# Designs tried in a protein design chat: VH-VL binders against Proteasome subunit beta type-11 (Psmb11). Part 2

Target 1, 253 residues: Proteasome subunit beta type-11 (Psmb11), of Mus musculus (Mouse) (q8bg41)
Amino acid sequence: TTTLAFRFRHGVIAAADTRSSCGSYVACPASRKVIPVHQRLLGTTSGTSADCATWYRVLRRELRLRELREGQLPSVAGTAKLLAAMMSCYRGLDLCVATALCGWDHSGPALFYVYSDGTCLQGDIFSVGSGSPYAYGVLDRGYHYDMTIQEAYTLARCAVAHATHRDAYSGGSVDLFHVRESGWEYVSRSDACVLYRELQKARSLEQELEAKACGIYPEPATPQGARECKELFVEQEEVTPEDCAIIMKTETM
Short names: E, the ipSAE of ESMFold2; O, the ipSAE of OpenDDE; V2, 0.75 times the mean of E and O plus 0.25 times the DockQ between their complexes.

## First folded at step 1 (VH-VL)

Design fa07 (framework fv_fasinumab)
Fold by ESMFold2-Fast, scan of step 1:
Structure fa07 (fold): chain C 253 residues (1-253), chain A 122 residues (1-122), chain B 107 residues (1-107)
Amino acid sequence: as target 1 above (253 residues)
Amino acid sequence: QVQLVQSGAEVKKPGASVKVSCKVSGYTLTELSIHWVRQAPGKGLEWMGGFDPEDGETIYAQKFQGRVTMTEDTSTDTAYMELTSLRSEDTAVYYCATLSYYDWSGTPFDYWGQGTLVTVSS
Amino acid sequence: DIQMTQSPSSLSASAGDRVTITCRASQGIRNDLGWYQQKPGKAPKRLIYAASSLQSGVPSRFSGSGSGTEFTLTISSLQPEDLASYYCLQHNSYPLTFGQGTKVEIK
């Protein structure tokens, strides 16, 4: 698995490989690892697809209830804090789920990393999964906040394609999503092997953009930081024992 | 990029059956729900039925219940719509259209096939 | 069944005009509504989802508004390529139901 997301001037990019695991005698179908939560929010997955689907189902239901009560959806930060609190109710039950929440709210593009132990961090770049060290190598060299939309797409595709080439547990295609002020957009699905070959062999303007995105042209890394959700906002999202009981019932049914 | 390619035009006699296919590429059929919509010449769009991922069942509009069967072959990423006991009023363009399982809004038909004209005449 | 009624059934307007099409549901459907454009001889294309969200790749001159039972599709500055029929669709409950359509012609 290789998933990544980064925040930039024109929104948030999310990208992932499509490799799935199966038995040794069965062909493995493609897997989707970027899941829409609502109009302006995507989540990436790095646990089992069933585990992640359960959490996103619960989250989506809770966000709908809050929208009905309050007349608007919670902020991306509030949603990340809510998800972290929900998952922390199960911290002692050996859940191992990691996700990046990619969204746009009244404050602009927002990106958060949430882990099943209750960790919640805001940042500019996150990559998760067995391929993430290879993806970070590409992202750290090519990323800057002011990059163009085309540069961002190329960077994301390049990072996932390189990770799939290097990581035995990543592969298939590259799914690319873009979260804008108007909502999320499914940009493309591209074969990772073909994309990797194109990056190596092309001699066009496209190759120049891809080479730059992959860090072939030296570029200073833009400052990035991760801050705990508590430090960013004084939003009061609380998960009760009753909430934990409801989640438990939902999972067992 | 998702693309839906439908089978070619058909001409049938009253009382016959027609089976229209819809081949999906760019997605796997397991990642989306296929619905069928028809449009009689000069008329509006009419929903016929489709797979409901919430219930895990195929749902048909009452008007077509008993005459229509919608199936999927996930190994070939192809969906099918079979309409039996054809009448002249079944002359229409038949479209397949998608609902992604990952579309939080649940608003259907983000992608459409090109349409298949079925003409029922004697 | 939820009945969807569009108005007007047809309209003619000049390039640059602001055009509004309305859609009324026979019962509350929240924001479970989409808008679709069908150009002559072609398959429909989704313009708006969740009543007000613009589909990616659709020009910003298109916008949707409303919730409950009253909905509108607005084209802020009509272009010649917007000659088409427009349909609303409710997906609040089965069976899914379309409005009867609005034909937009450019003078």
Scores: ipSAE 0.000, ipTM 0.423, lowest interface PAE 13.2, mean pLDDT 79

Design fa08 (framework fv_fasinumab)
Fold by ESMFold2-Fast, scan of step 1:
Structure fa08 (fold): chain C 253 residues (1-253), chain A 122 residues (1-122), chain B 107 residues (1-107)
Amino acid sequence: as target 1 above (253 residues)
Amino acid sequence: QVQLVQSGAEVKKPGASVKVSCKVSGYTLTELSIHWVRQAPGKGLEWMGGFDPEDGETIYAQKFQGRVTMTEDTSTDTAYMELTSLRSEDTAVYYCATSGYLYGSWYYMDVWGQGTLVTVSS
Amino acid sequence: DIQMTQSPSSLSASAGDRVTITCRASQGIRNDLGWYQQKPGKAPKRLIYAASSLQSGVPSRFSGSGSGTEFTLTISSLQPEDLASYYCLQHNSYPLTFGQGTKVEIK
């Protein structure tokens, strides 16, 4: 699992891989790891076996009750604290343990990390899941608050694609969402291997880098006959924002 | 951005059945609820039914109960509305529309399909 | 079933006029009400949700108010492109019910 979110001048971006684990060599449907809570709020999941959507349904219900009592929905910060409190009350369960809340409220774009132990942190960048160290590598080099919308989309796609290449438990496609003042928008779903291949092609410029098909390592949760990007690309390289910008020329909205 | 694209116009005989499709793009069907609304020529909007994601149930208006079936195929992101035992009074434009949660309540009919004209005659 | 009654059924006004449409529910529906605009030959478009919240992208001349059983949609300065039928919808309880509609014509 690799999920990420970052706050910038034009909103909050959320992105995630779509790989799920349903059994060894069983074809798994694409997993959706960014889940709407309401029109101006998205939640990410850590890819736990438990359904984080259950927590978001409970959260939505609680937000409705609070809006009725108080005359307005809680801020994103208030919602994050509520979620942290709810999750921490159910200790010992194998439920969603980490999430990021991506929203827009009266204070503008807001991003919070919530962990099941009650931790609730505000920040500008969060990545969660087994691929997060790799995503952070890309994000830390390319992020700045004043980036354009297109730069933000490119950065998010590249960070997830790079992480899927490095992390055996991430893969599939990259889902991209944008939370604006007008609400959340589902921007795209792009194949992670295609994104990574374009990134490698952009880097070389002379020739596309091809990895030999060789079944180098077994994948515990990979469907039979399917190959992850890491089986196609043996080389490990640092991804730059410039490399990612070139990918934009080949992508369809 | 969510878009709903419906199947094309149909002409049916009385007693026949019609199945209208609604393809969701720009988002996934599993994260949306689809409702169906019809409008007879020159008349107002009439809610037929829809899926309530909060309760996980498909709810039909009493008038259509027993004649309508609403289903979803998440593998193709397509929702369907099938109406049986058609009468001339069923001539109408049929719309699909999305619902979701917004500010203290579930919002309904946020994004609409273009409509499907079903004509029942002769 | 909850009955939604709109008033007036039809109106004609000039560009720049303030137009008000009312919607009355047969029982309390809190703020579980939306307003929809339908231009001739087109699908409906949501203008207002939760009785008073303006949908993103909708011009600020549109506003909603009310709670419980009495609701209003106001167009503060009518424009030619506002020629349409307007519908209220309650979603407090199933079945969902629309008002009968108000046709707005520009003189």
Scores: ipSAE 0.000, ipTM 0.405, lowest interface PAE 16.6, mean pLDDT 77

Design fa09 (framework fv_fasinumab; at its last look DockQ between E and O 0.36; V2 from the best seeds 0.00; counts 0 for: pae E 10.8 > 2)
Fold by OpenDDE, look of step 2:
Structure fa09 (fold): chain C 253 residues (1-253), chain A 123 residues (1-123), chain B 107 residues (1-107)
Amino acid sequence: as target 1 above (253 residues)
Amino acid sequence: QVQLVQSGAEVKKPGASVKVSCKVSGYTLTELSIHWVRQAPGKGLEWMGGFDPEDGETIYAQKFQGRVTMTEDTSTDTAYMELTSLRSEDTAVYYCATDFGYSYYLGPTFDYWGQGTLVTVSS
Amino acid sequence: DIQMTQSPSSLSASAGDRVTITCRASQGIRNDLGWYQQKPGKAPKRLIYAASSLQSGVPSRFSGSGSGTEFTLTISSLQPEDLASYYCLQHNSYPLTFGQGTKVEIK
C-alpha cells in the first residue's frame, strides 16, 4: 500500500495506489484507499481494508451525529482526535491501522496522521503503507508549500507511481484527490505503470534539454529493453508478521 | 474489483414473498453501500432503497415501504432484499448496486451492479 | 420527491451522428446527476457521475454537462456499440429517482 497526503497553499492533496492484498492474494487493482469521511474530509487507509472501512464508517456516523447535535461542521483536528480516541480503545487488538486524515475547515486546510495506538500528529506531509518510504523520497525533494495545483498533482502522482514501481505491495492505479475549501474532489485515476513510464520519459526529456543547454551531448542511453510489465503474478508470499513491523517503523518517522 | 453476484430467478404466486440475495466480493460488505433497483419488463429503472452511510440506516422508497426489507449479513458479505405481498406488477428484474465510496458525500451513485434477478409473479 | 424528466423517449440516428439526451429535474440538484447505459439484457453501466465526470473506461465520445435543473448527455459520434437505453439518475436527495429512459437505435 502507498498512500500520501500533503498540505499546500491551495488545500490538501491525497493520493493512493489501488492494489488490494487480501491475505495471501494480491487481488484487485481497484481498491480504494482514499475514503471520504465528510464533504470536506478525506482519509487514507493503510492496513486491513475491512478494518479501516469499519473505522471510517463509525467515524462518519459519529461526525454526523455531532453535526446534528451541534449544528457545526466538524473540524479536521477534532475529527482526528476523535478517530485517535476511538482507536485507542482497541489497543489490545492487533489492529495496525495508519491513516492520513485531511480536510478543510474554518482554520483552513489541515492534515493529520492517526495511528491505531492512538497517535495523532499534525503535519504537512504524511505517507502511510509499505510504499511510504519510497513516496517520502519523492515528496521530500519536490514538496514546497507554494506549489501550483498542477505541480502538486504531478508531485503526488510521481510519488505514488514511484512507490508502486518499487513496492511489491503497491500497484494498480493512482487515485488522486484534492481537498479544497468547497470540499474534496476526485481528480483522476491513472494506471500506475503507464504513469511511471510517462514520468520517466518526461525526466529523460528534461535531462536531454539540460544537456543540450550545457553543450553536453549525452551518449544515447541504450534503450534498456521495455521490460514488459509482466503482470508480476506476485506469488503468494505469506505476509510474515515481520512485514507489519517494517510498516510500523516507517510510519513513526 | 467489486463484484456483485445475485441469486437466481424466482417464480412466485401473488401474495407470496421473495428474498433476493446479493453476494459481494473484492471488498467487504461493510465497505460498501448496497442499493436495490428494479426494472419491469420493457420499463425503466426504479430505485427501491439502500443503505445510507451517513445516517447508518437503510432508506426505502415510499412506494415499497412496509413491503420491502433490506438486510445485510456481514459474515458472508451478502445483502438481501425481501419483498412481501407480491403482485403481478412486481414482476421485474431486481438489481443490487453499489458505489465504492467516492461518492458518499455526492450522494449515492452506482458504479457496480449485480447481474440482476428476474422475479416473476404469476397466478 | 424530485422528478426527473428525460427526453426524448427514443431516438434513431446513424453511426457517426451527434446524439443528445436531456434530463430535467423538478428542482435544483446542483451537479448530482449520473448517466447510465443499459444494453439489452444487461445491467446498467455508469457513464457519467456528478453531471460531467466521465467514468473510468468510458469512451471520450461520451460527455455530460449541465447543473441545477437541466442536464445533457452527449455522444459526439455515435457508434454501433452504443445501441442501448440511457437513464439519468439524480443522487442529490432521497428518494433517488431515474429518468424515464431514452432508447437509442442505430440506423
Scores: ipSAE 0.015, ipTM 0.539, lowest interface PAE 7.1, mean pLDDT 85
Fold by ESMFold2, look of step 2:
Structure fa09 (fold): chain C 253 residues (1-253), chain A 123 residues (1-123), chain B 107 residues (1-107)
Amino acid sequence: as target 1 above (253 residues)
Amino acid sequence: QVQLVQSGAEVKKPGASVKVSCKVSGYTLTELSIHWVRQAPGKGLEWMGGFDPEDGETIYAQKFQGRVTMTEDTSTDTAYMELTSLRSEDTAVYYCATDFGYSYYLGPTFDYWGQGTLVTVSS
Amino acid sequence: DIQMTQSPSSLSASAGDRVTITCRASQGIRNDLGWYQQKPGKAPKRLIYAASSLQSGVPSRFSGSGSGTEFTLTISSLQPEDLASYYCLQHNSYPLTFGQGTKVEIK
């Protein structure tokens, strides 16, 4: 599995491979690893499962209720906190271990990482899954906030394609999404092997870039850890034990 | 491999009802959003309705609202479209087709279509 | 409701010709448009998604372009097996709406 997301001047990019696996073998059909939450918000997963689908279904319902109660949808940050609280209530039962929330709200493009232990981080780049170290390598060499849209699409495709080449549990196609101010858009689904071969045409340029970037690989998480996510939540978002009870009720329906 | 297999052709009189089935195999119905599209003889495609994953509710085209009901039976992995108060202009081929997510996501993906069910309404 | 106006309604062209079909939306739909091919007696098949992205397994002679309100499907070199009706579909908002279709015949 390889998922990634990054924030740049024109929004948030989310991309993922489509390989499904069961244990040690690759299963078919292709999986959906980028999941719409609402018109301006996507979530990535480390895979697809019934529990992840159920959590996004419950999250969507709770966001709708809060919109009716408060006259507007919660911020991306508020949604991230809500999801983290829900995951904390079900730690031992959830197969999904990490997700990135990609959205656009009144604060502009926003990207948050949410982990099953309740961790919630804001950042500019996240990659999740067994292929993420390879994706981070490409992203760290090529990322800058001021990319054009086409540069951002190319970077995302390159990062996932390289990860599918290196990681045995990643493959299939590359799904690409772009979150703009007007909402998310599905951009493309491209064969990962074809993408990788196209990148080989520029091998000399890529080898030059990789040689110049050698030795600058950062850790998968940025220095802007969980405390930054807490600091960003200046607004008091309400997450209660009732949110966990809502999850339990919807799972029985 | 996902496959959609529809029920056979039907001949009905005006005022009757028809219920077309769409059996999903190779995947589970609960993971799909089933839409219904019809095509009158010699005419184009017309969307009738489908499942809205955001609300968990079925959305019907206004033209059919009040006459159409779309249901699912997860125990048999079968979706149904029932059209009541049939008229001669309802003669058409009725297709089921899948949407693998929100209408804003990969949609309309309609990657998989049933073979079509001809419904003929005549006196 | 978003109205999709497709032109031409019908065309006839020789093998090898470049064929262009257009689809206009009554309001902006971003790139939320797909192109479908329906051969006689068969269910439709998706050719293009997201306005310009080619479906896997579809020949490269098919291409799509456009955004907002005006969209184009192009067949760069028409082949005998391309005899079909072609439809655009918008999914920007419910209700989903098809163009009225374009029947392509080979002379």
Scores: ipSAE 0.005, ipTM 0.504, lowest interface PAE 10.8, mean pLDDT 78
Fold by ESMFold2-Fast, scan of step 1:
Structure fa09 (fold): chain C 253 residues (1-253), chain A 123 residues (1-123), chain B 107 residues (1-107)
Amino acid sequence: as target 1 above (253 residues)
Amino acid sequence: QVQLVQSGAEVKKPGASVKVSCKVSGYTLTELSIHWVRQAPGKGLEWMGGFDPEDGETIYAQKFQGRVTMTEDTSTDTAYMELTSLRSEDTAVYYCATDFGYSYYLGPTFDYWGQGTLVTVSS
Amino acid sequence: DIQMTQSPSSLSASAGDRVTITCRASQGIRNDLGWYQQKPGKAPKRLIYAASSLQSGVPSRFSGSGSGTEFTLTISSLQPEDLASYYCLQHNSYPLTFGQGTKVEIK
């Protein structure tokens, strides 16, 4: 699993891979790792999405009741504290759940990390799951609060794609969400293989330009060979932060 | 790989009922939200209803409320759509669809469809 | 209910032409819109989701744009195999509603 979220000038971004972390069936369905809680609030999941979805159903009902009592939805901070308290009630059941709450309230974009031991942390960047060390490598190099919307989308996609390439327990596609003042939006589902192919194309272009500058012409590539995603994943080449920067430039162009 | 396989064509008389099945293979039915869409000959697509995972309830389009019932048998991974009090206007191809989409609140998008079941209502 | 209005109802174009189909929602639906292609005698196939995201395996000549109430599906270079009916679908709120469809013919 690899999930991530970060807060920036234009809202909160949430992204996740779709590989089933516990699947061993005749076919593994795409895993839902980002769950909408209400119009202006998303939650990420870690491990079993079904367990996390159950917590979000309970949270949603409680938030609705509190809205009826108080005339307004609780803040993102208040919701994070509520979720932490709810999960702490079940600590004795060996329940281990990590989540990030991504929202927009009266104070603007807000991001919190919540763990089942009662931990509740406010921050600008969180990544959770077995792929998170790899995602952090990309995020730490590319993130800044004033980045554009397009830069944020590209950074999130690149970070998750990089993590799926390195982490045996992450993969499939990258789901991308954007929480704005108007509410959350499902931006895209991008195949990890397609993202990797784009990285390969960007790097190939740079290599061709370098060869031309030195008076060396590369041999024509075989387009048919590049069509198979499995061939790209067989290559031992690691996705680097520099590769993600190239993707950012090509996405903007 | 997921597949939605529907039951065969049916011919019914006005006033009768029809029950169309949609067998899910490759994945478990409990993890999917099945929706039903119909298309009368030469006309467009019309949403009839489906499972809303946010409320945990099946939602029906007002036009069909009281005549349609959508059920699931998780033991056989089969979804059903039963339409009662059939009229000639109910002659259509009926599709089941799902998205494996992970939208609890987005509402469904349909990236997987059954092959369709033609229901003909004639006297 | 949210009403989805498509235009045109039908069009005829030549191979290589740029084709645009518009879909308008009676109220704001954010980017909760999909585009579907239905070839004669077959089930619909999703082309676009979240208003502008291309479904895996769909040719890059298809693209979607728009947000709120005005949406467009574009085919940059029409191919013979694109002869089909095209539908938009809003999934912002229940009941889900389709546009009335646009029939694309190749002359």
Scores: ipSAE 0.012, ipTM 0.511, lowest interface PAE 8.4, mean pLDDT 79
ESMFold2 (binder alone), look of step 2: mean pLDDT 89; pTM 0.929

Design fa10 (framework fv_fasinumab)
Fold by ESMFold2-Fast, scan of step 1:
Order: C-alpha cells, then sequence, then structure tokens
Structure fa10 (fold): chain C 253 residues (1-253), chain A 124 residues (1-124), chain B 107 residues (1-107)
C-alpha cells in the first residue's frame, strides 16, 4: 500500500495505489484506498479497504448525528480527534489502521494523520503504508506550499508511481483526488507502470541531452560485449519534480 | 479480473415476475456496488437502482419503487434483480454493472464493468 | 432529478472527421460524468470517467472536457469501428441519469 496527502495553496491532494492483497493466482481487482467521508472530507487507508470502510461508515453516521445536533459538520480537526478516539477503543483488536484525513473547513484546507493508538497529528505532508518511505523521498524534494495545481498533481502521481516500483505490496494504478473549497474532486486513475516507465524514459532522455550539451557524444558502433550505454543510465534512479513535469507533458500528446 | 455473468433470456406473460441474476467472479461481492440498468428495444439506457454494501442499503429509481427488489447472496457472490407485475413496456435488455472505485453517492466513479445483458420479453 | 440532455440525437460523418457530442446537466454535477460507447448487441463500454479522464485501453482519439453543467465528448479522427451509440451518465446524485444517446453513423 502507498497512500499520500499534502496541503498546499489550492487545497489538499490525496493519492493512492490500487493494489489489493489477495491470496489467489487470479488477478486481484483494483483497491480503493481514498474514501470520501462527506462533501469536503476524504480519508486515506492502509491495510484492507474493507476494514477502513467500516471505520468510515461509523464515522459518517456519527458526523451526521453531530450535524443534526449542532447545525453544522464538525471541523476537520474535530473529526480527526473523533476518529482517533473511536479507533483507540479497538486498540486491542489488532485492526492496525493508519489514515490521513483531507478536508476543507471554516479555517481552509486541513490535513491530519490518525493512527489506531489514538495518535492525531496536524501537518502539511503525510504518506502511509509499506511504500511510504519511497513516496516521502519524492515528496520531500518536490513539495512547496505555493505549488500550482498541475505541479501538485504531477508530484502526487510521481510519488505514488515511484513507490509502486520499489514496494512489493504496492502497484496497479494511481488514484488522484483534490479537495477544494467547493468540495473534493476525483481527478484521475493512471497506470503506475506506465507512469514509471515514462519517468524512466524522461530520466534517460535528460541524461542523454545533458551528455550531448557537455560535448559527450555517442561512440561509433562498439564491439559486442563492450560496456553498454543502458548500464550508464540504469545507475540514475533519482526522481525530481522536473522529471515528473516531463511525464505530464507527454500525457498531452 | 472482475467479471459479471448474467442469467439467460426470459419470456414472461404480463402480470408475471422475473428474477435476473448477476454472478461476480474475480472479486468478492461484498466489496462491490452492483447497479441495474435496462434498455428497451431501440431506446436509451435507464438506471433502475443499485446496492451500496458499505451502508447495506439499496436505492431504487422512483419509477420502479414498489415493483423492483434487488438482493444479494454473498455465499455465491450473486446479485439479483426481481421485477414484478410485468407489462409489455418492461421488454428490455437488463444489465448489471459495477465500478472498481468508490460506492459513495458523491464520488462514485461510474460503471467500468458490465454484465453481458439479459433479454426479458413480456408478451401475449 | 437531474436531467441529462445530449446533442445531437444522431450524426453522420466521414472517416477521419472530427466529431463532437455535447451533454448538458440541468444542475451542477462537478466532474461526476462518464461517457459510454455501445455497439449494436453489446453492453456499454466506458470511454471517459471524471468528465475528462480516458479509460485504460481506449484509443487516444477519444477525449472528454467540461465541468459543472456543460460537457463534450470529442473523437478527433473518426474510424469505422466508432460506429455506435454514445451516452453520458451523471453520478453526482441519485437517481443516476443517462443522456438520451447520440447515434454516430459513417457516411
Amino acid sequence: as target 1 above (253 residues)
Amino acid sequence: QVQLVQSGAEVKKPGASVKVSCKVSGYTLTELSIHWVRQAPGKGLEWMGGFDPEDGETIYAQKFQGRVTMTEDTSTDTAYMELTSLRSEDTAVYYCATGTYYDILSGYPAFDIWGQGTLVTVSS
Amino acid sequence: DIQMTQSPSSLSASAGDRVTITCRASQGIRNDLGWYQQKPGKAPKRLIYAASSLQSGVPSRFSGSGSGTEFTLTISSLQPEDLASYYCLQHNSYPLTFGQGTKVEIK
């Protein structure tokens, strides 16, 4: 699993892979790891989507009751505290759920991390799941609050795609969501392997162009068994926001 | 790969009932939202209703409320749509369909998986 | 209920032509709109989801645009295999509603 969310000038981005865990030789269907809670609130999931769907169903019902009593939906912070309290009641059941709540309330875009032990943290960037170390590598290099919407979409897609390549328990496609003042929007589903392959092609092209710009040119045809050019480029596996931007440009062709 | 396989064609008399099945393979029924759509000969697509397994509720289009019942048998991963008091205008191909994304009203990602359709003919 | 109005009801075009189909919602539906292709005797197939996202395996000549109440499906270079009926579907609110369909024929 790889899920991520980050807060920026134009809202909150949430993204996740779609790989599901199944114990069969039959192909597993895509898993939903970003779950809408209400018009201005999304939750990410880790582990099984079924376990998290149960938590979000209970959360939705409680939020509806509170809206009826108080005349308005609780803030994102209030909702995060509520979810943390609910989850901590089941701490001994090994449900091991970690989530990010992505929303917009009276104070603007809001992002919280909630863990089953009752932890509740406010922040600007969170990634959850077995792929999260790899996603953080991309996010930490590319994130800044003043990103454009397109930069944010590109960063999120690249971070998840990169994580799916490195993490055996992540894969499939990348689901992308954007929470705005008007509510959340489902932006896209993109094949993670296609995204990663395009990223690798962009990196190879960048290296080739950089080498040519510095006066390094391909040698005449070499004898078989000599060191091959592909071995030089395979050593370059760092992902940058600029590499991700190149992938987005090729998407429009 | 998720696949929906429907029961075979039916011929019914006016006033009878029909029950169409939709078997899910490659996935667990409890994790899907099955919806039903029909199409009369030469006409467009018409949504009839669907099941939201997260809330355990079924939503029916007003036109069919009181005549349609949608149920599921999780032990066989099969969904059913039963339509009663059949009229000649109920002659149509009936499809089951589902999405591989979210089954929440807002954010439901539409139908990317469809059954092959079941022709129900009401005559004589 | 949200009413979905498609235009035109039918069209005839030549191979290689650019074809556009429009769908209008009676109220705002954000980008909660899909486009479906149905060939004779077959179940519908989703082409576009979230108003503008291309379904995997669908040729790149298909594209969708729009948000709110006005939506367009474009086929940039019509092919013989594109002869079909096309439907929009809103999934913003229950009941889910389809447009009445657009029949695309090759001249």
Scores: ipSAE 0.006, ipTM 0.499, lowest interface PAE 9.5, mean pLDDT 79

Design fb01 (framework fv_fasinumab)
Fold by ESMFold2-Fast, scan of step 1:
Structure fb01 (fold): chain C 253 residues (1-253), chain A 119 residues (1-119), chain B 107 residues (1-107)
Amino acid sequence: as target 1 above (253 residues)
Amino acid sequence: QVQLVQSGAEVKKPGASVKVSCKVSGYTLTELSIHWVRQAPGKGLEWMGGFDPYDGETIYAQKFQGRVTMTEDTSTDTAYMELTSLRSEDTAVYYCATWDYGEYAFDYWGQGTLVTVSS
Amino acid sequence: DIQMTQSPSSLSASAGDRVTITCRASQGISNYLGWYQQKPGKAPKRLIYAASSLQSGVPSRFSGSGSGTEFTLTISSLQPEDLASYYCQQYNSYPYTFGQGTKVEIK
């Protein structure tokens, strides 16, 4: 698995490979690793995709109820804290382990990493999964906040394609999504092997910086520069174990 | 550019089955979510079901459960909707339509297939 | 099932007039609502998604607003080519449901 997301001037990019686990002689269906939560919010998956999708369905329902109560959707930060609390409440149920939430709210583009132990971090770049060290190598060299939309798309595709080339547990295609103020857009699905080869073939003197961005430099396994969710909240809403139980039962009934 | 081309009009007797096809061009079928909507003569639109791209499951409206089957043949980029145990109330134009992953609504529509059920 | 109710069921207006169509959901659907135009003898065409986002290629005279349970489609300056039936559709939850439609005619 290789998933990545990064925040930049024109929104949030999310990208992922499509490789699924499969038996020796059976074709595997493509895996969806970027899941819409609502019009301006996407979530990534790194564990079992079915379990992650279940959590996103529960989250969607809770956000809808809160929107009716408050007259507007919760902020991305508030949503990330809610998801972290929900996942922490049900720790040990073999649910989704790590996710990134990619969205746009009143404050603009926002990106959060959420781990099943209740960890919630804001950052500008996150990559998760067995391919993430390879993706970080590309991202850290090519990323800057003021990059153009086309530069962002190229960087994301390059990072995932490179990771799929290096990581035995990533492969298939590259799904690319873009979250803007107007909502999320499924930009493309591209064969990772073809994309990797074409990126290498497109090398020219003017594009050599892009090719170098696809180079590998050792990168940290954990997100750098990330901040605890507690440092980000202007308005906090706490989810209790009782609230978690009610939310879970409502959705799974 | 996505284009959906449906099979031709059908006339069926009550109790028969009909299978409408929807050929996709301009994109690979596996990159699209196909939904089916029908419209009885002079009436409004009625959603029948479709593939949820994020759950990986086909969802059917309760009214059609047990009578409708939606399938896809990725080798020919063709989607199918089969409706069994036809009644006169099933007389309608049947549309296939795509879910645009970049947007939360039906994006492209086929031209429609008129199915007439008469005795 | 979520019931979608449109008003009016039909209207007649002159070219250049401002036209509004309302759509009400029986329960909250956030902004998960689209608007469709269907011209006589043709398949529907999407005009608006996410309650207020204009579909690419659709004239700017069309606009959508609302959230929760009450939504409005506005045509700021009606044109002859706008003769059609208009439908709202919720995609908040399955089954997806459409309004009964509003027929717009030029007098």
Scores: ipSAE 0.000, ipTM 0.418, lowest interface PAE 12.9, mean pLDDT 78

